# VHH binders against q84jc2, part 129

Target 1, 232 residues: q84jc2
Amino acid sequence: MSKMRNLVEEKFLEFYESWVIQLELYLHQLLIAHNNNTMSETELRHLISKLTTHHKAYYTAKWAAIREDVLAFFGSVWLNPLENACSWLTGWKPSMVFRMVDRLRKSRVVLVEAQVKKLEELRVKTKFDEQKIEREMERYQVAMADRKMVELARLGCHVGGESVMVVEAAVRGLSMGLEKMVKAADCVRLKTLKGILDILTPPQCVEFLAAAATFQVQLRRWGNRRHYVTHS

## First folded at step 7 (VHH)

Design xa7 (framework vhh_6qgx_2)
Fold by OpenDDE, second read of step 8:
Structure xa7 (fold): chain B 232 residues (1-232), chain A 126 residues (1-126)
Amino acid sequence: as target 1 above (232 residues)
Amino acid sequence: QVQLVESGGGLVQAGGSLRLSCAASGRTFSSYTMAWFRRAPGKEREFVAAISGSGDYTFYTDSVKGRFTISRDHAKNTVSLQMNSLRPEDTAVYYCAAPEGFSWYDLTSESGYDYWGQGTRVTVSA
């Protein structure tokens, strides 16, 4: 059985498909820049700026959408099952991107001691922030289960107009809490990304962004092949 | 040569307190995250707490949160674990751990650390 999509899901699906196509184009440019090493620093910075702008656009769209329906992002119909399984609070887990940084360290790219120290500190900070959010989620879920979910379950036993309205109000209340958590997670994502890019040199940034984009694109491709998913 | 030496273990009654200390020698660890692990009788070694190089960030296993406090003294090159409200289930050999260098491994994983102390025994009686 196919899942019926709501308006928010449909709109964001369309957006995301276009966004991913553009990401693939940027990935191609990043790989060229990295492999040829013929671009000037100015050109590299420009490319980096385009990628950062692209990512910012995603979160702008996401935050607009979650204001309307944050629950749509906990199903994420625009993602395949593999992508969804790898998601942490509706997106990539911030601390995982340091694997991409580690790739730099193990490659021909030499990180100076000052960069290593800053990256380590950032990694620890990111982990700390993740745990903070996870604790908040746990608190929220416990609070939800003790009252709100009981209320929803009780109301679910009755079919009627008034009951439906009460349930909808309860769901809205739950959604507000979830929205807060999702935004908090996204803030950690953005801070982590910015932090890494601020520490790395332009060539290193290009390599990092290429690695990250490659992982994202390949994860999507792998998931699509395994589950035969067509989004549009 | 790098050495980690734990101290402060002993026998204590339930509800009591102990303060463990780890002294690092041979090199400085000021820039790296250090941790405490423990091994209870018949169990595998498990993560207890970690503290960043700067000391600004601390991590704890859930079972010790609110009871244990990890800290470090850069001047003395030591890491400490203040253990309050001790329980019989806290009985274990406690180990100090430090990395050889920069590591991307999980802070709660043994793989994130290269140097280990010999351990100090903590026994909590009922």
Scores: ipSAE 0.340, ipTM 0.724, lowest interface PAE 1.6, mean pLDDT 88
Fold by ESMFold2-Fast, scan of step 7:
Structure xa7 (fold): chain B 232 residues (1-232), chain A 126 residues (1-126)
Amino acid sequence: as target 1 above (232 residues)
Amino acid sequence: QVQLVESGGGLVQAGGSLRLSCAASGRTFSSYTMAWFRRAPGKEREFVAAISGSGDYTFYTDSVKGRFTISRDHAKNTVSLQMNSLRPEDTAVYYCAAPEGFSWYDLTSESGYDYWGQGTRVTVSA
């Protein structure tokens, strides 16, 4: 049987399930808007704003939760195994958003030269920002192998109150390091999303958001359906 | 007629350095990402490095990060790859690549590039 979930895991699981249900409702609205060209620019901007606010709400809730328990986001109980397998530093890999919207190249989306130039810069910048974070993660993993950390782990086997306090302080420090890296990754995610939306026209934004939401929803459904088949 | 022509390959001992150059003609790529790929004997082509149109942002595959530096010169319409601390595993034919237009493919995917040079051979001995 599954291990008891802590309070942070229970609270975020409830939040995430509700958040995904609302995402599916917004996806339905995006698909209607994409297929119906009678919507005004003002109406399209309002719908785009709803999606942007919805994604910001996710990061607001996530950052509050990781302040309390960042480890809950590594191998999250509210995600199925397929979703967890696709995670990069507790979420989607920023550069993958360009692959997620590969469907746009088969649509009626026509990018003007100015948009192409900005999107090309953003593609490479996003990869560059990812490499900086991956370098920080490598440094973190090397620091975990440091002799001082090995000594602290050994000290944790002794019952003295002073040794308990030293180990607890070290663990707190490690959690703060992970929290910083996760927030840095989330900032790259938000910058990439904002960057794309700032470059695209409102109809193009609707198509982009519909493609991204479709991928996210389908990935969850594909992973969940694994439980409907017998092993092998 | 668009052409990419690579130069600068050769034989070098492990620990040595080489500078590859790619000269583009027929059009400018100042607004587009350009990349270097390589193909080792008996292997498929793999991504090495990419540079944005402005030259402000670069991306490298993990095995060359810190050893290779990609750069570009808009006036000469060239992209260069400075290769330092070369290893026997770097032995390959190196190709310059450029896109026809914007692509939603990841910049490390061959599918994102339409124009390719004929390649320049790099051999790193023990």
Scores: ipSAE 0.541, ipTM 0.834, lowest interface PAE 1.9, mean pLDDT 85

Design xa8 (framework vhh_6qgx_2)
Fold by OpenDDE, second read of step 8:
Structure xa8 (fold): chain B 232 residues (1-232), chain A 126 residues (1-126)
Amino acid sequence: as target 1 above (232 residues)
Amino acid sequence: QVQLVESGGGLVQAGGSLRLSCAASGRTFSSYGMAWFRRAPGKEREFVAAISGSGDYTFYTDSVKGRFTISRDHAKNTVSLQMNSLRPEDTAVYYCAAPEGFSWYDLTSESGYDYWGQGTRVTVSA
């Protein structure tokens, strides 16, 4: 059966499709910059700024959307099944990006000892924050089996006019909690990205961002091919 | 050659305290995290605590939170585990662990570490 999309889902789908297209364009620019080694530091910083602005735009749109319907992001219709399967609290798992950082270390890019130390510290911090959120989410999930959810289950059997108000209130309460979790996760994502970019040199940032964008774009492409998914 | 040597284990009564120490030699570990693991009789080795290279961040398994404190001394190249309010279930061989270098692996997992000490036995009597 075809899943009907609500207004929030439809709007964000449109946004995300456009956003991904732009990401691919930036990826192309990042790859050119990385391979040519002819761009000035100023040019590289400008490119990095474009990417960071692009990512900020995503979260701005996301946060606006989750205020309306956070539940839409737990079944993100704008993502294919593979992307959804790889999702951690409606996005990428913060600790995962350090694989890209590790790639830098193993490549021709030379990280100085001070950078290595800072990156390691950031990794630990990120993991720490990530685990805090996970624990909080677990607590939240356990708490879902509370009176409100029991009432929802009960109402599922007997739907009346008065029951609608109770269901709505319960859903609102649930959504508010989820929204907090999602925002917390996004904050860790943003802090992690900022932290990495603050540690790396502009050329290293370009390489890192290229790797990250490549991963995201390829995951989407492969998932689409595998599951014959089209969002247009 | 990299070596980790644990010390400070022993017999202690429930509610008592013990301080474990791990001395690292062969190279510097100042930039990387270090951890304590333990293996209780009849059980698999489990994560206890980890500390970042700088010492600014620490991780603990839930069962030891509020009771154990991991710390490090860069000058001595040592990591310590202060264990307070010890319980019989804390009885185990405690191992110090360190990574080869920078890694994105989980510091709460054994796979995140390349070097291990021989362990020091902690016995908590009822």
Scores: ipSAE 0.022, ipTM 0.438, lowest interface PAE 4.5, mean pLDDT 86
Fold by ESMFold2-Fast, scan of step 7:
Structure xa8 (fold): chain B 232 residues (1-232), chain A 126 residues (1-126)
Amino acid sequence: as target 1 above (232 residues)
Amino acid sequence: QVQLVESGGGLVQAGGSLRLSCAASGRTFSSYGMAWFRRAPGKEREFVAAISGSGDYTFYTDSVKGRFTISRDHAKNTVSLQMNSLRPEDTAVYYCAAPEGFSWYDLTSESGYDYWGQGTRVTVSA
């Protein structure tokens, strides 16, 4: 019975749609702040805090949902096909955000050498953490094809009662392992985002967050086209 | 003038070891990651190993993990590649690479590097 899975999907779809609407509103505020240099450091930090809290709310909702149905996040119904095609372990690839940081090279407030060095070390650490998770996912995929799992699947198809219960336990184990890997990937995402924001000045944080939000919103708009997405 | 000079290549039997060195001159690269790439006969240049500016993080292509170790000496301005348990398929010209400045490119990408040495040849016999 997939009844519980469908309710999780519907609930998260409703959450995600409202979350994206709020992200677009925050993007508008970030663009105003970026184009207006009259805001105090305290006001900029408050806006950055709103964005940080907004992203934390996403992960809070996501982790609650994946505990119920982690597979809903592989080929998510609240994402269009382009968004799904660009996902890495159910979300954005952490190292990709450094491409957004590249825009700060042309920033009105130039990155100082100490920031460049810290960003380089963070980029390298992020890549290292990504590779560690990719190795774990490879091991998981191999385990899915394990002879023991295949035998349990055969038992579940041909024999009821005890063998059905054993197959159910194995499936729950696989789902828990997948949930652990998704949470590990999300931790790298949050650590990368936090690390960048800790290195950047408030005006640079606003510019970075505006670039990231713009990319996310535009990717969604491009993917909502019924015809091919053109890269030129 | 920036120059990278590789050394330590040679002929070795399968299962043997070699240590490659890359000496950088013209400037210090202490704040930037550096990498080793290789080109086997008839093949494209491929990533082998990279080390961060601090030396705290290292990256390897899957086929050399556990066999090769990259390290650096900031005082000598050198990056080294210790190659153990060599295989015939490791036969290639090995190149040292360094960036002109800070690069947002992945350390495993050729696009991140502006300075290249002329290479040192490694031949692994069966």
Scores: ipSAE 0.006, ipTM 0.420, lowest interface PAE 10.1, mean pLDDT 83

Design xa9 (framework vhh_6qgx_2)
Fold by OpenDDE, second read of step 8:
Structure xa9 (fold): chain B 232 residues (1-232), chain A 126 residues (1-126)
Amino acid sequence: as target 1 above (232 residues)
Amino acid sequence: QVQLVESGGGLVQAGGSLRLSCAASGRTFSSYNMAWFRRAPGKEREFVAAISGSGDYTFYTDSVKGRFTISRDHAKNTVSLQMNSLRPEDTAVYYCAAPEGFSWYDLTSESGYDYWGQGTRVTVSA
C-alpha cells in the first residue's frame, strides 16, 4: 500500500529533488577543482561560497516546512530507507563529518598542527552539543507519556468532531517540542560545518566538501538501487 | 617515556565524594584530549569522561552526567575527575588515558588512546 503524502511532504519532495540535482552539479565542480588543482584561491572561495549558500538554502526551506509539519521530517518520504536509517534527528549526524576531515590527514593535503588542534577542539565541542540535544530528546520522549498522550490514547477509542479537534491540538503541542529539537540539531550541524570551513584552507575546504557531497550522493544512489526507489 | 599515574581512589559510602587525579609525565599533553575509563568487577572497561586539550570542552557517559566533573591543569600536567553522589555501581578501577597524538576516533573508544595508567580503585559501599 502506498502512503498518502500530505501537502508539506509533496512540496518538500519537489524541493529536495531539485536541491539534490544541484548538489550533484556542485559535486562535479568540486571534484574538478580538487583533482586538477588549477583554480585560483579566489575561484576556490567562490566555489565554496556557492556550496555554503546551497546548504543554507536547504535549511531555510526545511525550517519553513517544519513550521508547518515537523512530523513530515520524521518519516521523510523524499529519502530512501537507507538514507532514513542513517538520519539523526532528521539529518546527518554532526560528528560524522570528522571522518571526512580525517580523510584530509591521510591525503596529499597537509594540515598544520594549529589546524589539527582546532579541529580536535571542535570535535569534542560537536560531540558535547550532540549529547545535549540527545538529552533533550530523551527528556521529551519521557515527557510524552504525559496527560497529552493519555488524552490521545483515550480519544483514540472514540470518533467524533470534538474528539478530532482535541487530538489535533494535542498533536500540535507535541510537534512544537519536536520542532524545537530539530532546529537545535540543525544549528549544531551548521555550527559544525562552519567551524570546519573556518579552520581549513580553501583547497582543503574543497576537498572536504567534495567528500561530504560524495558521501551524500552515493548514499542516495546505493539506497535507491537496493530498494528500487525512484523519487524523480 | 610517557607515564600516567592515577591517585585518589579509596573506600567511600554511597552519596559520598572522591577526587581522582592523573599525573602525566614524559611529554606535554596540553594539545591532546584526555579521558577517564573504568572497569567494574566482572565487566569490561568502559568510557567515563573526556576533556579536550584546552580544557574548554568535556564529554561524559550518561550514567555519570551531573555527578562527575572532569578537569585538567596544564601547569601541573594533570587531569582530574571529581566524583559526587557516588553509587555502588560506580565501584571500579579507574584509568587515566591519553593519545599519542591527534585522533579522529570516537572519544569513547579505547582504541582512541595509546597510554594508560595502572588504575586507582574506587569502592562505594551501600
Scores: ipSAE 0.227, ipTM 0.679, lowest interface PAE 1.9, mean pLDDT 87
Fold by ESMFold2-Fast, scan of step 7:
Structure xa9 (fold): chain B 232 residues (1-232), chain A 126 residues (1-126)
Amino acid sequence: as target 1 above (232 residues)
Amino acid sequence: QVQLVESGGGLVQAGGSLRLSCAASGRTFSSYNMAWFRRAPGKEREFVAAISGSGDYTFYTDSVKGRFTISRDHAKNTVSLQMNSLRPEDTAVYYCAAPEGFSWYDLTSESGYDYWGQGTRVTVSA
């Protein structure tokens, strides 16, 4: 146990390690399905449903945790430094998943015009929603340098009951603001993921999910291997 | 054979307005975003504005926000750019652009577009 970990961090670390192990097992199933033409549409839809449920479980756990300590998700202890360096508002950047759909263009099946139209519209909408959140984050950072926050920081240098309570209230307010922004970003992530899966055929969904899971798992392995090489 | 034909360019005084139109033939582009780019003398081509396939989302470069409005007519297969409060810095050849298929490039990137018109010249006098 690290002295820098709190209870929220310890609980989520344990959850996340288990969640990633299960993701790797699902990735294995996705890769088998993608390389095998014998699975029925029903079997593919069942596998897609397992992945969708798995991601929903992550966000359910995350939202419970950020209600207690949203700051734990900025520079997370359950992520290695490479994973943290690649994060956008505590997770994957929504528009970046469309780059993973580039693999579908090289696949044995081509996207039909109706899918192209819907994917392009979803991509544009996702980028628009993403930019709105980025502007809100910039406003949040400016608000942190506001005169009221500077005044509260000055008061916090003098340990006293009343000033401590006022500073704690302000910090809670800032945390609530971050929680709203993280949830907004996560909602864009979930809408983007659902939107892509709704547009794609089951075989295309499997290929897309396999590409996304492969990237997530490999990024973790690359970051962890670098750490073990220097730690050994 | 796909063709994009721009029109509406000309000479205008600072503070004036122009409406550019782009007519597409050879295929429909209602499923794809379309964009306007411009190239000033001695400079590289730069993004100006883009509109999504549905027409519900529009994007602009910072220097034209609030002054330019992009729109489309799916039935006529046309994209228009209404330019208000024109400045000498807006002097350029304006090109409309469309993709061959679905593009994973950012809609502000010229690499995302395969079909280009010949351009229409806009000159804004001081």
Scores: ipSAE 0.005, ipTM 0.281, lowest interface PAE 13.0, mean pLDDT 82

Design za1 (framework vhh_7z1x_3)
Fold by ESMFold2-Fast, scan of step 7:
Structure za1 (fold): chain B 232 residues (1-232), chain A 125 residues (1-125)
Amino acid sequence: as target 1 above (232 residues)
Amino acid sequence: QVQLVETGGGLVQPGGSLRLSCTASGFTFDDYGMNWVRQAPGKGLEWLSGISSNSGSISYADSVKGRFTISRDNAKNTLYLQMNSLQPDDTAVYFCAKDYLRSSYIWGTEYFDYWGQGTQVTVSS
């Protein structure tokens, strides 16, 4: 990339590249566990725990980074254009993972009726939480437009360096509002992921996590292929 | 028992052609997308091509586009890869792989379970 990067972008790019490499290694382990079906429940739970910890590490790093520069996560330099085009509030749309859950019904690991009911209840709640966040984001966007208008009006009354100060205040206000909304969206992502894993058996969790990691890795590969026009 | 058996590998000179076959058993073949993946010496796995359950969607890696053709015969539970204009860089173990899920969320291929034993392709004189 030829764009100038700030320190937050450079640090998170380094983190994210390492995080994705480790995700691919975990995906390999998930596929082996799923294919061979020889692991004990304790071993499967340990592998699921590794993936859960890995995802938690992502959100820990992300939340630290957005405290410094939330705008880095809108059109992220560590994501290719396809990955950025598929983002909903700086990440995956929570309700989309239920499409992966629907495919589990058709896999060799059968969901029981009680699990299907709990997953449907979780799906409905997840969609409700998404709609609530979308309404809150709309409210913040409107409020930020009003705040900027007021501060731009003040800018018209200032001279010299004071114009820089009021613009910086407007940017800080925008960033604080976006940080709150991104964290709210991430909270729904984490609640949805935890909810699914709590409903599924360990073999089903392995299958679900493998499907999710496969989608993430393949989306990155497809976008990288098109973006760089370099055949490797 | 899910089984995939690859055949058709061997030694071929640069510019030559080979056709790989993969016979599937232990699952409903026409319910799943199928893929070809390879691993060159000292390198990781490279996805090459994927075909949907009804052959309605086909995709290729840029490295093989225009040279390789994927196809399937659901009546015979068999997947094929026709390889033309082979290059030394095509030397690898080739694996047949079933889609992890019954269908993809987006066009193209998913990562895979129940990979076959693989078949060696060596491109040299």
Scores: ipSAE 0.000, ipTM 0.105, lowest interface PAE 18.7, mean pLDDT 79

Design za10 (framework vhh_7z1x_3)
Fold by ESMFold2-Fast, scan of step 7:
Order: sequence, then C-alpha cells, then structure tokens
Structure za10 (fold): chain B 232 residues (1-232), chain A 125 residues (1-125)
Amino acid sequence: as target 1 above (232 residues)
Amino acid sequence: QVQLVETGGGLVQPGGSLRLSCTASGFTFDDYGMNWVRQAPGKGLEWLSGISDNSGDISYADSVKGRFTISRDNAKNTLYLQMNSLQPDDTAVYFCAKDYLRSSYTWGTEYFDYWGQGTQVTVSS
C-alpha cells in the first residue's frame, strides 16, 4: 500500500526549498552587515526590507496553499521531524521570538529604556493574542468529540450516499476552521515581527533578523543531520 | 449575528472631504481591531487603514497617508474615516471590516472575518 502524492505538498516543498536557500543567502548578507560598522543607514534599511519582503512572500505562498489544503501544513513533508516538533499552529510561536530580542540586550547593540518598554508592551499584547488562538484550538479539539461529530462519523460508516455528502460537508467545515486558526496565528506572527522591527534601530534590526534566520537555518540542519557510520 | 453598516458616502468634488461611519453590532466592539478597505471599479480590494481595539495602534496605506484619518468611538460601537483632499482616483466602494484579532496591521496578509455591505464614494466634477 502507498500514499497518494499530494500536489499542494509537492508544489509547496519546491517553493520552500528555494525560499530557504534564499534565506541562507540573506543571512550571509546580514552577518556581513552586522560585522561591518561602516554600512550606511540606507544600506541597512534596504537589507531589512529584503528580509521583510522575503518573509511576506512566505506567508503569501502559504495562504494560497492552505486555501487548497490546510492539512498539508500539519506535519508538513517539507519540514523535518525536529522542525515539525517545534511548530505551533504550523509555524513559530510568536512569544518565543522575544527570547531572540532578549539576546540583543547582551550584545554590543544596547537597547534604550524607551525601546525596552515598547518591547515589553508588545510582548504582553502578543501573549494575549497567542492565548486567544490557543483557546480556539482547544475548542476545536473538544468539538471533534461532541455529540454531533460522533453522530456524523456514525453516518459515514453505516448509511449510504446521502450520509456521505453530510460527512463531506462536516469535514470541509473542520478544514475551514483550521484554515481560519492558521491565518490568525500567521497574522499574530506578522504583527509581532513588524512591531519588533518598528521598535528597533536598523543595526538592531539586522542583529535581530540575523539571530532569527540563524536559529531557523540551524534548526533545519540539526534535524536533517545524520550520524556518519562506516561499515568497513 | 455580526453586522457592520457603513454610512456617509456620496458624490463630492475633487479636493472635497467626506466622513464615513461604520456602526457595529453582534460582537464586543472593544475587543477587535477595525479596518477600512475599498474597491474601485475594475480594481481589486485595497486596504486603507487599521486601528487597534483601544486606538493605541493606527496604520495607513501609503496611498491615503496624510489625507485620511481613522478613529473609533467604543462607547458608540462606531468606526470613522475622515477623508480629506479627495481625488477622482478615490472613487470606490468603501468597506468597514472587522479584524480577526485586536489589530489589523500586517504586510498584506490581513484577515478580516466580517465585512460591511459598503458605501459608494464618487469623486467627480
């Protein structure tokens, strides 16, 4: 027995591989910029814009794909098991990026008190939005076991053609619910990223984006690595 | 039963002003971000402005920045768009949209779960 190939999975896998390769190229540019204190503010802003556009392109492609098959993003074939294990609603957990911001406080790029206050306010707002989505996901999972869903599942097993249509409508409703939650989570991610970049200076933005890209690239490499074994 | 009702549209001359209002019902208005979006004849939807639940965060599209002002009155469950220096290119149907979350601001991946019926704005001499 074999699993049918999914066109959405194949197409997004191809997109994601190219997207990650470009992210690594941008990471190298960010690291060069971070180590070169003679770069102009205009040059730094241009590099930050490239990264912002790159992340925006990811969400544009993702939203097109989830409209076709949201389930492809739960246990994604283009992610390794470690990347999948670290996912929160098909992506990074918004509040966790503030740990990368906290690492900036220990760098040579010092945050002023006004920035610290704004980042704490953003962290609180991000946590509230994140918790709201977590409650919706809990409700979704509970609804899977409610009386109506159990009855629809029984109809799919024991009754003919009319019940098949009712079950298919219920399954479509479940997928639509997941799509809404994924879009909500992605909106929190984008608002959090934009908020951080708006608070930080260009050199601080470069350091933050470099830290975030480094973590993403390293997580992928850690999950993809194999122990070399020799048989002779 | 969420409802958003836009009013205040009409015919105005170039350089003129209009104030749009959107009255909300069926949800806790104070908990959600609100947005203005327009659609001109033969064009797609264009996001114009967003405002957070407490007016702490406000954003504008470059095409309307400096000309339009978004505001809200949570006591009246009403969203406003003050439109100044109107141009023929501002001719469109204007929609009020409820954000899925507290704030609407993103990089073109805005998700709105409810929309009003729209109000027509025509800028012509």
Scores: ipSAE 0.013, ipTM 0.377, lowest interface PAE 8.4, mean pLDDT 82

Design za11 (framework vhh_7z1x_3)
Fold by ESMFold2-Fast, scan of step 7:
Structure za11 (fold): chain B 232 residues (1-232), chain A 125 residues (1-125)
Amino acid sequence: as target 1 above (232 residues)
Amino acid sequence: QVQLVETGGGLVQPGGSLRLSCTASGFTFDDYGMNWVRQAPGKGLEWLSGISWNSGSISYADSVKGRFTISRDNAKNTLYLQMNSLQPDDTAVYFCAKDYLRSEYSWGTEYFDSWGQGTQVTVSS
């Protein structure tokens, strides 16, 4: 229970719960803006800026937390099992957001050919960046199985002097490698989000952000319904 | 071993200009996006500008847009920041920063793979 959580997990859980509540409030504003066309371009840009700032705040908090304990983000206690099952390197898979972009072709605000071309170019670039990170992760996993790491694991089963320090140094190195990969993945997420928002018009940005926030909120609600309360 | 060395800082009068350079080594420079960030005394990091591997994409923070120009010379492994119309509030240590990813620059986040030691810019009369 609570005694099994470390300080990083407890602090980020509190942050994430507040962050999601604020996301739901922004989603409400996005849906109002999308369902009526009374807002000016300046007002729409201001709302988009609020969402952009909110997402950046998440990554600022996340990167501070992973400096202390990156492993907290693999099987996160602030995410339900469904959210964890849908994670790719501790977050959403960047290329998946292009499926939400595809829905914009069916909305009242239609993408022009130039936007479609730029979005396809961005999709290809995003998938390329994902593949590079996946290759890094594969190399990391292979390195975990090499002879030196296996020997260090054996040494870790036998407490004593220098061997303890060597094992601790190796574990620290592994954590730094994971931290670098998670931050690389987060940078692909941020660049993909920025790229999409730069290509779309403000009304299209609102529709895209509303779709993304709706999916995130609903995924959490679906997963939470699986966790029923048991009474003795 | 990634190494970034900033030069070109100094004392300048308000309205003046400076050109900062950053020499990179230890990685394939033209594979990565590069950024300029600054830190004023007692304040946090402020992202200023980013440039993609081939200069095809460039972005600026609103505070410097129209006054600063980022550029790169991949043949020389060098990143530049041309600073015009300098103001007292531009006083800060300026850092170049290497992105985690190849091909693109940072999106204005405060997190980078590697930073230099920085170069001091002081704007004072």
Scores: ipSAE 0.005, ipTM 0.309, lowest interface PAE 10.3, mean pLDDT 82

Design za2 (framework vhh_7z1x_3)
Fold by ESMFold2-Fast, scan of step 7:
Structure za2 (fold): chain B 232 residues (1-232), chain A 125 residues (1-125)
Amino acid sequence: as target 1 above (232 residues)
Amino acid sequence: QVQLVETGGGLVQPGGSLRLSCTASGFTFDDYGMNWVRQAPGKGLEWLSGISWNSGSISYADSVKGRFTISRDNAKNTLYLQMNSLQPDDTAVYFCAKDYLRSSYTWGTEYFDYWGQGTQVTVSS
């Protein structure tokens, strides 16, 4: 069982490392596009499409992996401790991307009134979906606490092979509930990202995606610096 | 436990109309977004339309916008697709799909949690 769990982690680690390398290459292209006013709308749309496909590929791979072992995504081995500390339900918190939209406003990007209104409507809807999932997670955690207390009481009175069966049944139940919640959270992430990109113009999309990718890449570098700097 | 059953498919002449229904059971229907998806012979899945839990948000694919109308009756746990001005390229198996969220999601058919078995629509003379 542990060998099978390690295999899922190893496969996703290999996938994630390649995915991040490709994200850094796309970030380079986004920064060139953002600093260069000569790109056509068709060229910008093609670049935005590459990033959209890249993010969608992440969720496709993630959903395949969580079907096998959702618990691997809580405290992931392919993420450094800083990245793990910043995770909400195994990924970025959807409402936080609106802080990157706020940076667009701060940078004097010309957002028309209609765009500002649509972005605010999307922000409100995103927070509502996020809160619904948080309530479901809280109910799940309360139920798991009750189960753990019952199991601890049983284990205090019982010795032998029965304890293994009880633990395995609890883990299966935990995994099924968590898979559903993680998929719901990922759907909020994808819907929020698509919604923002649908509201913004191609140059604004490039700026937004560059800001998001920059933050993701820098967060990983900051966390890795603390973990992989050796002074021996 | 969760079951989605599509009905209303059949053979129709070009320019004709059909009304598809999807009856849901095994979950709280009015807590979730619902979607219609089709698959033509030899082609991939195509998302057509989505509706939020309370009908407050509705979206259509450009290929069906103005011709198809999605609706729901939460009291009957039923989703509908009214299809007008049908063309031969509308020939496909039509699927009802449940969203993970109360809102409808349109960025990929792989992100729905339950699907019906589908109903065949054939547009032919």
Scores: ipSAE 0.124, ipTM 0.600, lowest interface PAE 6.0, mean pLDDT 84

